# Ledger of designs, part 3: VHH binders against Tyrosine-protein phosphatase non-receptor type 20 (PTPN20)

Target 1, 254 residues: Tyrosine-protein phosphatase non-receptor type 20 (PTPN20), of Homo sapiens (Human) (q4jdl3r159to412)
Amino acid sequence: IMQEFMALELKNLPGEFNSGNQPSNREKNRYRDILPYDSTRVPLGKSKDYINASYIRIVNCGEEYFYIATQGPLLSTIDDFWQMVLENNSNVIAMITREIEGGIIKCYHYWPISLKKPLELKHFRVFLENYQILQYFIIRMFQVVEKSTGTSHSVKQLQFTKWPDHGTPASADSFIKYIRYARKSHLTGPMVVHCSAGIGRTGVFLCVDVVFCAIVKNCSFNIMDIVAQMREQRSGMVQTKEQYHFCYDIVLEV
Below, E stands for the ipSAE of ESMFold2; O stands for the ipSAE of OpenDDE; V2 stands for 0.75 times the mean of E and O plus 0.25 times the DockQ between their complexes.

## First folded at step 1 (VHH)

Design b05 (framework vhh_8h5u_2)
Fold by ESMFold2-Fast, scan of step 1:
Structure b05 (fold): chain B 254 residues (1-254), chain A 125 residues (1-125)
Amino acid sequence: as target 1 above (254 residues)
Amino acid sequence: EVQVVESGGGLVQPGGSLRLSCAASGFTFSSTSYAMGWYRQAPGNQHERVAIIYSGGSTNYPDSVKGRFTISRDNAKNTGYLQMNSLKSEDTAVYYCAAKTVSTGDYLEVSYDYWGQGTQVTVSS
């Protein structure tokens, strides 16, 4: 119901954004006003360096779901992004955006463009092992190698390519298949989920994933509660009333 | 020249077996320095990783071939292998061997991806 979204928007939430507002970190934010809470931000390395990313823990029917919600990487934060993925032992990245939409850059191309040439970063080398282009999403398999340790990790990136420039997908079915495939692919660490800002489409993905898990387990769920939990850990999760309504629409398709 | 060359492809009936070989020249397979993998592309389909063996000897397979395919290396012969059992018509593809180097923080050598030219595997009755 739309009244629920208004109640979520009006709620005063605890939290500070001091790390994201530090002068040295401002260039690391895609949007100046979309920042992680200090209490839930993802620290990088021993120095606990900054990235615009939040740990999200959702509880439903006694089960815990763990994610990292993050912005689409900038050219200057690609190395930070792969460090975050590796340090958290994440094996799935859900990318819910094209690099460019409506002529606007939404996410930098943070992975290698060919099977032959790895992406050379300051601290990492990323190899594209294979890929599949499906009707609604692209599957890319990466091997990520940390130069300092020689450790390597397999990462599956799932890029949803059919979200419209405005609004939500006309058919929930394509997005349902995408999320189910992502959950099936998950093995280790929190699932890393991003769009452009890491709150709108990212929030929809997290909500729907939890709802599907609830349905599979024959558990009850509450969309308002799920979104409220997310918003306490990253400000503005599920950005628009249309996105909120889309979460409900998906229940009717499954 | 530095290269890898596949061999062992051919025509097999469903349920049959094939062993593919990947001969390396100009470099050596090493459990401490190299990852080696097999990839395939079927007509009309996308590229797919079939098997990989990492520097430490651990292996990984997609569900489509898990339990049927086995990757291995023979360092004395400088050759990698893919043993394919219980072949299905959907295994029909061109199979490619690839070798990679692993970099470390103390060693900034440029990584090399060596790819073979491919070997055709056809599973048909």
Scores: ipSAE 0.000, ipTM 0.091, lowest interface PAE 23.0, mean pLDDT 81

Design b06 (framework vhh_7nfr_2; at its last look DockQ between E and O 0.55; V2 from the best seeds 0.00; counts 0 for: pae E 2.9 > 2)
Fold by ESMFold2-Fast, scan of step 1:
Structure b06 (fold): chain B 254 residues (1-254), chain A 128 residues (1-128)
Amino acid sequence: as target 1 above (254 residues)
Amino acid sequence: QVQLQESGGGLVQPGGSLRLSCAASGFTFSDYAMSWVRQAPGEGREWVSSISSSGGSTYYADSVKGRFTIARDNVKNTLYLLMDSLKSDDTAVYYCAKEGLHLSYGDYSPLEGYFDYWGQGTQVTVSS
């Protein structure tokens, strides 16, 4: 397994990050060294404005799985984030981080925290319709309204709250249940998946989701191939050896 | 030339109120999140409050929730901090800061890493 991760790290992946490195876009990146490839970045609006997000398509056993892998929104990119969700007709957001971990801000809450007060954005209004706090994750139901058209979209956000500050979850079972619930909730558009940087925990989620879909369909799968496909579309997906091992550990628990 | 200029500080009695302003120039103010950060005598910098570019989202440190209100006027390019029920522990130099993260992945960055431009600061003293 260690040799597989090393082989992935040594892969020479051609790709350019020109959009993310533009002076006007530098402040839109949570981490200056975690950027989307120009070829797979998610463009916003007619002007194809920038957001730190990548389209990820994973093919396994003739089936294609479609995602957006993105960073946790910054205060300056909350409007952009909801524009991306709405323009791609995405109905599920998987958030694999708490807002603060180990005293470090990983992601501000980019959603309304109250049932009574909607989040007012430049082009959108986001309403929290209801929420459920479960043992390992929180479910939030949103209505996103485009101010100019009055068009509304339903979005379900699933926040996994039990990832430890260091390492990987002590219970693989909790993360398995989370991913299965997210897949069951998916209806339209690419599934939007984020953590802090949008590559580490996000990569683990995508890998495990594809593996479970393969198992359900009695199809073969290859974790190294799945991660390699992700890395061709967003640099550094599945960030650490420990995260890579965790992908295998999850498969053994099923 | 990015410039942030604070005003509105002063001496106030405990329980009093102050309104701080920050005049911004040299960049498109409405495109960036803004924050207030304070530094008490002999202490490090402490984040106080942040506001999104549109003003639709606001965030507060636990120590100031319910007492302070952050606001912005994107037409006037001005950031505000409305401070009510001031306590002696609020005595500090208050800085206006523009969000511009320069972190590398895996770096632990102190508060300075979250902001690319700072004002010169305005002194708030809460004393009887």
Scores: ipSAE 0.102, ipTM 0.522, lowest interface PAE 5.0, mean pLDDT 86
Fold by OpenDDE, look of step 2:
Structure b06 (fold): chain B 254 residues (1-254), chain A 128 residues (1-128)
Amino acid sequence: as target 1 above (254 residues)
Amino acid sequence: QVQLQESGGGLVQPGGSLRLSCAASGFTFSDYAMSWVRQAPGEGREWVSSISSSGGSTYYADSVKGRFTIARDNVKNTLYLLMDSLKSDDTAVYYCAKEGLHLSYGDYSPLEGYFDYWGQGTQVTVSS
């Protein structure tokens, strides 16, 4: 397993980071060293504006799985984030981080904090319709209104809350349940998956989701291959050896 | 060019109140989230509170929730920390910090990797 991870680390990545390195786009990155490839970045609107997000397509057993991997929104990119979600007709957001971890903000609230008051953005209004706090994750149901058109979109957010600041979840079962629920909830568009940087925990989510889908379909899978595919489309996916190992551990629990 | 200057610290008795200020210059203040971080003697830096660029969102460490209030005046380019019900454990140098471009890799303190500029700090001493 560790040898596989090392082998992945040694592979050359094909992507360029020109868009993310544009002076006007630099402040839109949470981490200056985590950028989307130009070839797989998610363009916003007709002008193809920038957001630190990548399309991820994983092929396994003849089936393609489609995701958006993205960083946790900055305050200044919350509007862009929702634009991305709606433009891609995504109905599920998987958030694998807390807003604050280790005393630092890992993700700004891109949702309303109450049922009574919507989050007012420049181009969108986000309503929290309902929410459920479970032991390991939170379910939030949103109605997102595009102000220009008045069109409303239903979006479900699933926030996993038990990923520690360092390491991997103590309970594989909890994460399994989380991923399965996300998949079950998915209806349209690519599933939007984010953590803080959009590569570590996000990568693990994508990998394990594909694996679970494969198992359900009685298809073979290869974790190394899956991660390799992801890394070709977003640098650093499954960021640490511990995370990589965790992917295998999860599989053993199923 | 970026400058952050804290003020308002001092000696106060337990249960007392202080208001810290941070004057910011050299950048567009209203575009950045700001934070207060403190460092007690012999301890590492501890995050205290953060406020969004617009001031619409505030965050607090558990240790100060209900006692401290972070605020900002974007017209005056000033960050504030209202500290009520002060305790001896609140004794520290208090720094204002600017949110910046983060670095995800490296051997950095989480706080150091999160903030790109710091003030010089203001001493807060809570003692009977």
Scores: ipSAE 0.032, ipTM 0.496, lowest interface PAE 2.7, mean pLDDT 91
Fold by ESMFold2, look of step 2:
Structure b06 (fold): chain B 254 residues (1-254), chain A 128 residues (1-128)
Amino acid sequence: as target 1 above (254 residues)
Amino acid sequence: QVQLQESGGGLVQPGGSLRLSCAASGFTFSDYAMSWVRQAPGEGREWVSSISSSGGSTYYADSVKGRFTIARDNVKNTLYLLMDSLKSDDTAVYYCAKEGLHLSYGDYSPLEGYFDYWGQGTQVTVSS
């Protein structure tokens, strides 16, 4: 397993980061060194405006699994984030971080604070319709209204709240249940998955989701191949050897 | 140049209250999240509370939740920490800290790498 991770780390990927490195786009990145490839970045609108987000398509057993991997939104990118979700017709957001961890803000609070007051954005109004707090994750149901068209969209956000500040979860079971719930909730568009940088916990989520889909279809899977595919589409997916090993630990649990 | 100046510390009895202030200059205060971090003698730095750039989100360490209130005034460029029900464990130097921008992902492992500017601190002493 260690040898596989080392091989993935040593592989040179011929991607460009020109859009994310443009001076006007640098403020849109949570981390200056975590950028989407130009070829797979998610464009915004007809002008193909910038957001730190990548399309990820993973092929296994003749099936294609479609995601958007993205950073935790910044205050300045909240409008862009909701635009991305709506333009891609995504109905599920998987958030694999708390807003603050160990005193470090990992993701800005990009949704309405309460049931009473909607989030007012430049082009959208986001209503929190209801929520449910479970042991390891929070389910939030949003209605998003695009102001210029009056179009209304339902979006379910699933926030995993028990990822430790460092390392990986001690028990895979809670994370497995979270991922299965997210897959069951999916109806339209790519699943939008983020943590803080959109590569570590996000990469684990994508890998494990593909593995579960393969298991329920009684199909083969190759974790190294799955991670290699996602790394071709967003640099550094599954960030640490501990996270990579955790993907294998989940196989043993299932 | 960025300057952060804390004030309002002092000696207080257990159960008492204090209000800390942090005057900010040399940057657009309303663009950045701000935090209070404290350091007791012989201890490492402990995060206390954070507030988003707009003031819309506030966060507290478990040790102070329900007793401390963070606030900001983006017109006066001032960060506040209202401390109630003080106890001996709260004795420390309290620093205000400014969120950094354009940081690399790895810079955040120690709390001090996340913030790009710190004040000189103000002493809070809770004597029994």
Scores: ipSAE 0.371, ipTM 0.714, lowest interface PAE 2.9, mean pLDDT 88
ESMFold2 (binder alone), look of step 2: mean pLDDT 79; pTM 0.801

Design b07 (framework vhh_7z1x_3)
Fold by ESMFold2-Fast, scan of step 1:
Structure b07 (fold): chain B 254 residues (1-254), chain A 129 residues (1-129)
Amino acid sequence: as target 1 above (254 residues)
Amino acid sequence: QVQLVETGGGLVQPGGSLRLSCTASGFTFSSYSMNWVRQAPGKGLEWLSGISSGGSYTSYADSVKGRFTISRDNAKNTLYLQMNSLQPDDTAVYFCARSLSVQTTGDYIELTNDAFDIWGQGTQVTVSS
C-alpha cells in the first residue's frame, strides 16, 4: 500500500498551470501551489475566466464517472463558484469540511445563512429552501436564480461534518453512508466535490465513490489506477498515505 | 522582514467602540486576503472576519456580524477592524493574519494545520464594567 503511494508520489506528470499562475488570478487561489492544469480546468463564461477547479473523468469497467474537483470557495470566488455550478448544470455539491476546523478557516460560508434571507450575488440569488441536520452530514436544498432571466435551478449540498481534524474517519461506515446518499442524489452534470484545497479529502471521496459503484455492479477495480487517473487531471489528488490507506479500508467495510 | 503589527486595542466600556489597525510590511499587501482572529482568555482561536485582496468581498462570523466592519487601505498597507457595540465577551487578544500560501516539495504538497501564513503579535481588547 505504501509502495503504491510512493510510486504515485514519484511520478512526473506532464501539465501546465499557466492560467492559475497569472497575477490577475492570485486572489482566486486558496493555496498558491495547488492549481488546476490548463488542459482540465473549468472555464467560466464566454471569456473562459479562471476558477481553481478541475474536470475529473474516471473510467472503471467501461463506465465513466464525471466530477468537478475544486477548492473551498474564498471570499473573492463565491460568485465564480455558483456560476460554475450553474454553467455545468450540476445538481449535487459534496462539501467534505466544516468552514472552520480547529480555529482554522477551511472554506468560507458561500451559501445563505437563513431560510429568510437569500444570498445576493452579482448575477445570482441563492435561496435556502430547507435543510436536515443528520448525525454525519448536513443536507441543504438550494434554489439558484439567475437574476437576468429569472430561471431557477435546484442544487443539493451535502456537507460531511465528521471528518476529524487529524487523520481519517475512525469508521468507514459514516463516510460510506454519505457517499451513497450523494450518488443517489445525483441527477445532472458533474458532481461538484470540494474540501479546503480540493485534492486530499476530495480525492478520497472520488476514489471511494468509484469503488462503491464497482462493488454494486460486481466489477473489478484498482485503487492505484483510479488515483493515477485523478492525478493526471488534477495534481496531488489523495494527499496523504493515511488517506490512500483509507481508500483500501472501504473495501473491507462493504 | 515580513511583518504584521496590530494597534488600537485598550480598555473600553460595554457598548463602546474601538478601531483596530494592522500595518503590513515586507510583502505586497494588495495581493493577499487578510483576516482578523481573536483569542479570549482560556479559549481557542476564533476567526472573526475576512476581506479579499482588492476589498470587494467581506465575510463575518455570526458573533460579530452587524457590530464589526473590516476594511483595508492598500495604498497604506493597512487593515482595519471597526468594532461597535462591544460586549464583555469581546475581551480577547486580536490578531491580524494573512491567508496561507503553500509551497510544493517535489511531487508532494505539504499542508499545515495553520490556514494563515503570517500572524501579527496581537493587540489586547478589554471590555469591562
Scores: ipSAE 0.000, ipTM 0.215, lowest interface PAE 16.3, mean pLDDT 83

Design b08 (framework vhh_lunsekimig_d3)
Fold by ESMFold2-Fast, scan of step 1:
Structure b08 (fold): chain B 254 residues (1-254), chain A 126 residues (1-126)
Amino acid sequence: as target 1 above (254 residues)
Amino acid sequence: EVQLVESGGGVVQPGGSLRLSCAASGFTFSDYALYWYRQAAGIERELIASITSGGSTNYVDSVKGRFTISRDNSENTMYLQMNSLRAEDTGLYYCATGRSIETEGDYTIYSEYDYWGQGTLVTVSS
């Protein structure tokens, strides 16, 4: 297993990060060294404006799984984030972080906190319709209204709140239930998945989701292949060897 | 006192090579991501290459295949090997760094630029 992760780390992948490195886009990156590949980045609008997000397509047993892996939005990128969600017709957001961990801001509140007051953005209004606080994750239902057209879109956000500040969850069970619920909630577009940087916990989520789908379909799977496919499309997916081991540990719990 | 000190700049003919060094002191070098910026005549400062604490590298298109960034954690030094130099590569080259935090195998990389070097001049001319 450790040898697999080392082989993944040492792989010299083709790909360029020119868009993310542009001076005008610097303030849009949560971490300057975690950037999307030019070839797989998510373009915004007709002008193809920048957001730190990557399209991820994973193929297993002839089935394709489609995601957007992205950083936790910054205060300055909230408009861009919702534009991305709507332009891709995504109905599920999986958020695998708390807003603040260990005193460090991991993700800003990019959604309305009140049932009474919508979040007013440049091109959109986001309404919180309802929410449920469960033991290990929070479910929020949003209506996102495009101001110019009056068109509304339903989006379900699932926030996993029990990832520890260090390492991986001690029990896989809560995370397994979270991922299964997210897949069952998926209807349209790529599933939008984020943590703080959009590579570590996000990579674990994508890997485990594909593995569960394979198990349900009685299909074979290969964790190294799944992670390698992700890394071709977003650098550093599944960030640590501990996270890589956790992907294997989850398989044993199912 | 934290310092980044660049060296290795000079005058070279088109097609030539130079190796720039950035010597770091006053912080835990191995925990930080490192960057090379350049400022060409009449152009704003541009990020051209980066290397993370884990050794992952990135380059802008104009230098890819010609420039190689590397680091030596034992010597607290970062390098930029520049090959096949062109007249448009002329400029001031700056070393920069941001903080990196690694805890129990969960990486959090903060790339805020904490420190900048003084710059070293590269001139490509006949």
Scores: ipSAE 0.000, ipTM 0.122, lowest interface PAE 17.5, mean pLDDT 82

Design b09 (framework vhh_7ubx_2)
Fold by ESMFold2-Fast, scan of step 1:
Structure b09 (fold): chain B 254 residues (1-254), chain A 123 residues (1-123)
Amino acid sequence: as target 1 above (254 residues)
Amino acid sequence: QVQLVESGGGLVQPGGSLRLSCAASGFTFSDYDMTWVRQAPGKGPEWIATIYSGGSTMRDDSTKGRFTISRDNAKNTLYLQMTSLKPEDTALYYCAKGPLDYGDYEGLSFDYRGPGTQVTVSS
């Protein structure tokens, strides 16, 4: 299994990161060296403005699974994030991080702090309608309103809160429950999946989601192939050998 | 609107058996995973079993030897067959649309669960 990860690492995949490297876009990246490919980046609006996000399409057994893999929003990119969610008609956001881990900010709090006070953005207003706190993750129901049109969209955010600051979860059980719930919550558009950088834990989630769908459909799967497909569309998906091994560990728990 | 109505509960003696039913309406039953959950008085909810749309099942280790989940898609009905019942099985049993394998969900209500059917195991 570790030899498979090394083989994936040794492949030098072609791709340009010109949009993310533009001087005007540098402050929009959480990490200088984690950028979307120009060919798969998510364009915003008619001007095709930049956000650090990639479309990911995974094919297994004739079924296509469609995602947006993105970084945890920065204070300066919150408006861009919600624009991306609305323009792509996404109804599920999977957030695989706490806002702060080990004293380090991993993701800005890009949603309302209470049921009574909506989040006021330049182009959007986000209302927290309700929430449920479970042992390993939090479910939040949002109504997102575009200020110029009055158009509203329902979005469900699922925040996994029990990923350790280092490594991978000791038990796969909680993450299995989380991914299963996220898939069952999906209705339309690509599922938006993020952690801090949008490649490590995000890559694990995408891989395991496809595998679970294959198991339910009594269909074959190949973890190396799934990760290879992701890496062609966003560089570095499944960031560490420990995360790659965890994909296999999770499959054995089901 | 999703509607789920449980039935089949009642008073039963230790060692006895009961079959619970859940009648579903307002959605295409055959397309969805279905779950049984129970809640004892003063305690949090406990997941029992899920049956996937494809027919595969997942069961809690503590009850899987005594409880069997099944479905009849033609009747839009979910079943829980309970055998060798113990006083510890006394709880409100309810069905839910989708997998509820969260461990304990701390009593937060779901719009997609039924009102439940009471099972009491005593002599």
Scores: ipSAE 0.000, ipTM 0.105, lowest interface PAE 19.4, mean pLDDT 82

Design c01 (framework vhh_7nfr_2)
Fold by ESMFold2-Fast, scan of step 1:
Parts: sequence; structure tokens; C-alpha cells
Structure c01 (fold): chain B 254 residues (1-254), chain A 125 residues (1-125)
Amino acid sequence: as target 1 above (254 residues)
Amino acid sequence: QVQLQESGGGLVQPGGSLRLSCAASGFTFSSYAMSWVRQAPGEGREWVSSISGSGGSTYYADSVKGRFTIARDNVKNTLYLLMDSLKSDDTAVYYCARDTYYDFWSGYSDAFDIWGQGTQVTVSS
């Protein structure tokens, strides 16, 4: 029901954004008004440096689901992004955007474009091992090497390419297949999920993933409760009424 | 000092040709992919072409493919853009730019860390 979304929008959630608002961190935010809560932000390294990312823990029927919801990386945050992935031992990145949509830059190209040349970063080297282009998403297999130690980590990136510039996907089936493949691919750490801001399409992905897991386990679920849990950990999760409705549409398709 | 300096711009008739040059200094030129980016009056920056550090791979915007050729001379530390069959739509300031993290241009205007001052190309008359 759309009244549920209105109730979520009117909920006064206490939370501080002090880290994201620091002058030194201003250029690290894709949008000045979309920031992680201090209490759930992902700290980087011993210095607990800043990245626009939030830990999201969703509980349903005694099961816990762990994610990192984050913005699409900026040129200036590519090193930070890969540091976050490695420090959290994440093996799956779900990218729910193209780099450019409707002439607008949504996410910087933070991975190697060539199988022949790795992406050279300050502290990391990222190798594209192989990729597969499917009808609605692209699978990329990376080896991420820390330059100082030589330690390597395997990461699978799943880019959903069929989200329209406006609204929600015409094919719920394509997004269902995408989410199921992502869950099947998950092995270690929180699943890293991003779009442009890390709240809209990212929120839809997290909600639907939890619901599918509940269905598989014959557990009850509540979409409003799942979205409310997300919003307590990152402000504005599931950004629009249309995205909220799409969560229900997808569930009805299964 | 790290610098990029363009030259070769000017006024040319529709259907004419120009050769732009970009002299690079202060860094190991052959280690970087290089690009040409243009900006027409009142418009945003538009990526035109990129070339890999070795010169083995070249990429072009659809609007210039078949008309423009990007080339580099790693001994002379110079990037070139050979422009054929020029159209009024090609009128712009052309910038030489160094790619930051990628072997070739990804289509983003913010992917570059060093820019030249620009050279004006006007296709008119």
C-alpha cells in the first residue's frame, strides 16, 4: 500500500552525519545531502577514514542479512572503494546502474576496461580475469592485489544494465534473475551493493533479496519492516514511491 | 613541471582538414593513455578520441569516427589529432588530456588529471 511509503517518509529517524559533513570529506560524497550515519558508516583502515558507505544488517525470521550500501565510486574514491571491499572480505559487488544514464554520470568506471592491462591504483592493482555479457547484466571476475603485500582477493562484480533512466524495470523477471544470481554468487563478507547514491535502487535490491530468502525458507516477511530496518541504518533507503511499489510487484511475480 | 600544450587550431572551410598537436612534458608520456576532448560554445565537454600508451589501441566518438585519426609519437612526447572532412559541428576548443587510471578513455570528462590550455578550431564560411 502506498500509505506505507508515506508513513516511512514521515518517520523521524535520529542520526548524525558528522563524518560525512567534515570539510576534508566533502569531495568524497557524490551528493552533498546523501550521507552515511556516523553509527553505521564503514571505517577505512586503522585511521577509520571516511567513505560514503553504510553497513546494513537486516533481520528476518531469526536470519541476518549483511550488506554494505554505498554510492557509485568517484574518481577520487576508487582506492577507498577497493580498500573497503578488501578490508571487509567481500566477494560480490552488485552494481545497479550504467556509468552514464540519460547523459548524466552515475558512477565512475572503477574497474579495468581491458583484459590486457590492470587498473593501477595507489595501493591496489585490479585485474579483469574474464567477463560474460548477458541479456540484462554483466558478470566481471576480478583479482584485486594489494601492492605492499602481494595478497590477492577474488571479487565478482554483477552490473545490472537494464534499469531505465526513469521509473523501474519493465521486466521484473530480469531483476529477479539478477538478484538470485547475486545471492548464489555470495561467499564471504557483506555483499557490496551500489547504484549512484546508494539508497534508491540499492534499497530495492536489499529488500527483494531478503524477501526471496524468506520465501525459500518458508518464512514470513514484511516489506515495510524490511525497508524501515534499512532506513535506520542508511537514510532514504528505497528512494521513491515507485521503487517501493516495485518491491511489491517483484514479490508478486514469484 | 607537468604540462600539455596544444597547437594547430585555426579557421578552416567545411570539408577542410587540420592537424592538432599536443606537446607533453614533465612525465613519462608513453606510460599514459591520452585523449582529445572538445568544448563547443555554450556546451559541456565532449570526448573525441583516445589512444593507449603504446599507440596500439585507438577509440573514437561516433560523431568523428572515419573522419578523425588520433596518433602519438612517444619519442617526441607528442599527441596528434588528424581532422578530415570537417563540419561546422566540429567548431570547438580542443583540449589535450592525460588519462588517470585507464588504458583508454571511458567516456567521462572527469577521468583526466592533466589538461592543456586548449586550441580553437572554427569551421566556417
Scores: ipSAE 0.000, ipTM 0.104, lowest interface PAE 19.3, mean pLDDT 84

Design c02 (framework vhh_7z1x_3)
Fold by ESMFold2-Fast, scan of step 1:
Structure c02 (fold): chain B 254 residues (1-254), chain A 125 residues (1-125)
Amino acid sequence: as target 1 above (254 residues)
Amino acid sequence: QVQLVETGGGLVQPGGSLRLSCTASGFTFSSYAMNWVRQAPGKGLEWLSGISGSGGSTSYADSVKGRFTISRDNAKNTLYLQMNSLQPDDTAVYFCAKEGYDILTGYSEYYFDYWGQGTQVTVSS
């Protein structure tokens, strides 16, 4: 499988990153070298403003799976993040990181800190309605209200909290249960999936979700093809050979 | 353009104290972890301390734990390193470093995308 990962790395995909490299957008990127392709980036509003996020469409056995892969929000991009969620009518956010790992901030706390006080944004107000803390992940239920219209949208955020600082989970079972719960929770729009950069753990989640759906439907699948499809839409999806191996390891557990 | 500028280095006697400062510009300072790294003459880089973007979490290398204190003032875009009980072995060039991401391993632990020019600290009698 190492030959597969190397073959994926050797593919030169001629994509443009002009939007992410604009001077006005540099502070909106968590990592200066991890940028969305112009052709698949998620535009915000009528002006098509920038966010470090990519539409990902994966096809397997005639079924389409639709996602937004994005970085962990920065303090400066919280408004943009919620605008993206609402404009795409997304009801599930999969967050595959803690805010702080190894003493280092990986993702800003982009949701309300308590049930008592909503998060006030330029165009939205985000209410934390309830939450459940489970062994491997946290479930948060949000009500997002558009200030101009008063219309509300329900969003479920699922934070996987047990990814180790190095490597991949020792047991695939907890991550499989997490992905199954996310899929079962999905109702509308693309599923929004993020980690810190929006390519490593995010890529693993997307691959495993498609593989799991294929298995349930008794369909064939090809991990290399799935990852290749992702990489055509967002550069570097599934960052490491260890993450690539983990995709195969999960297949063996089911 | 991202810039990190260190100040506060100099000559100090053993047992003395110094405070280093690093002024950041060109990025949203409060959104990134910041670190101090040093390089002694003829030796490799040694990570000393890190602080989260909010300042709520700090970490230290065993060699400086209890002697050095990292802090930040996000309103001033400034990172600090308070160095107490300095020893001759602390003689080094001290660098301010911004949190980055290691694409190959998928981890940002001790990976830095921008560095300052460095400031010389000499501990000698």
Scores: ipSAE 0.000, ipTM 0.104, lowest interface PAE 19.1, mean pLDDT 84

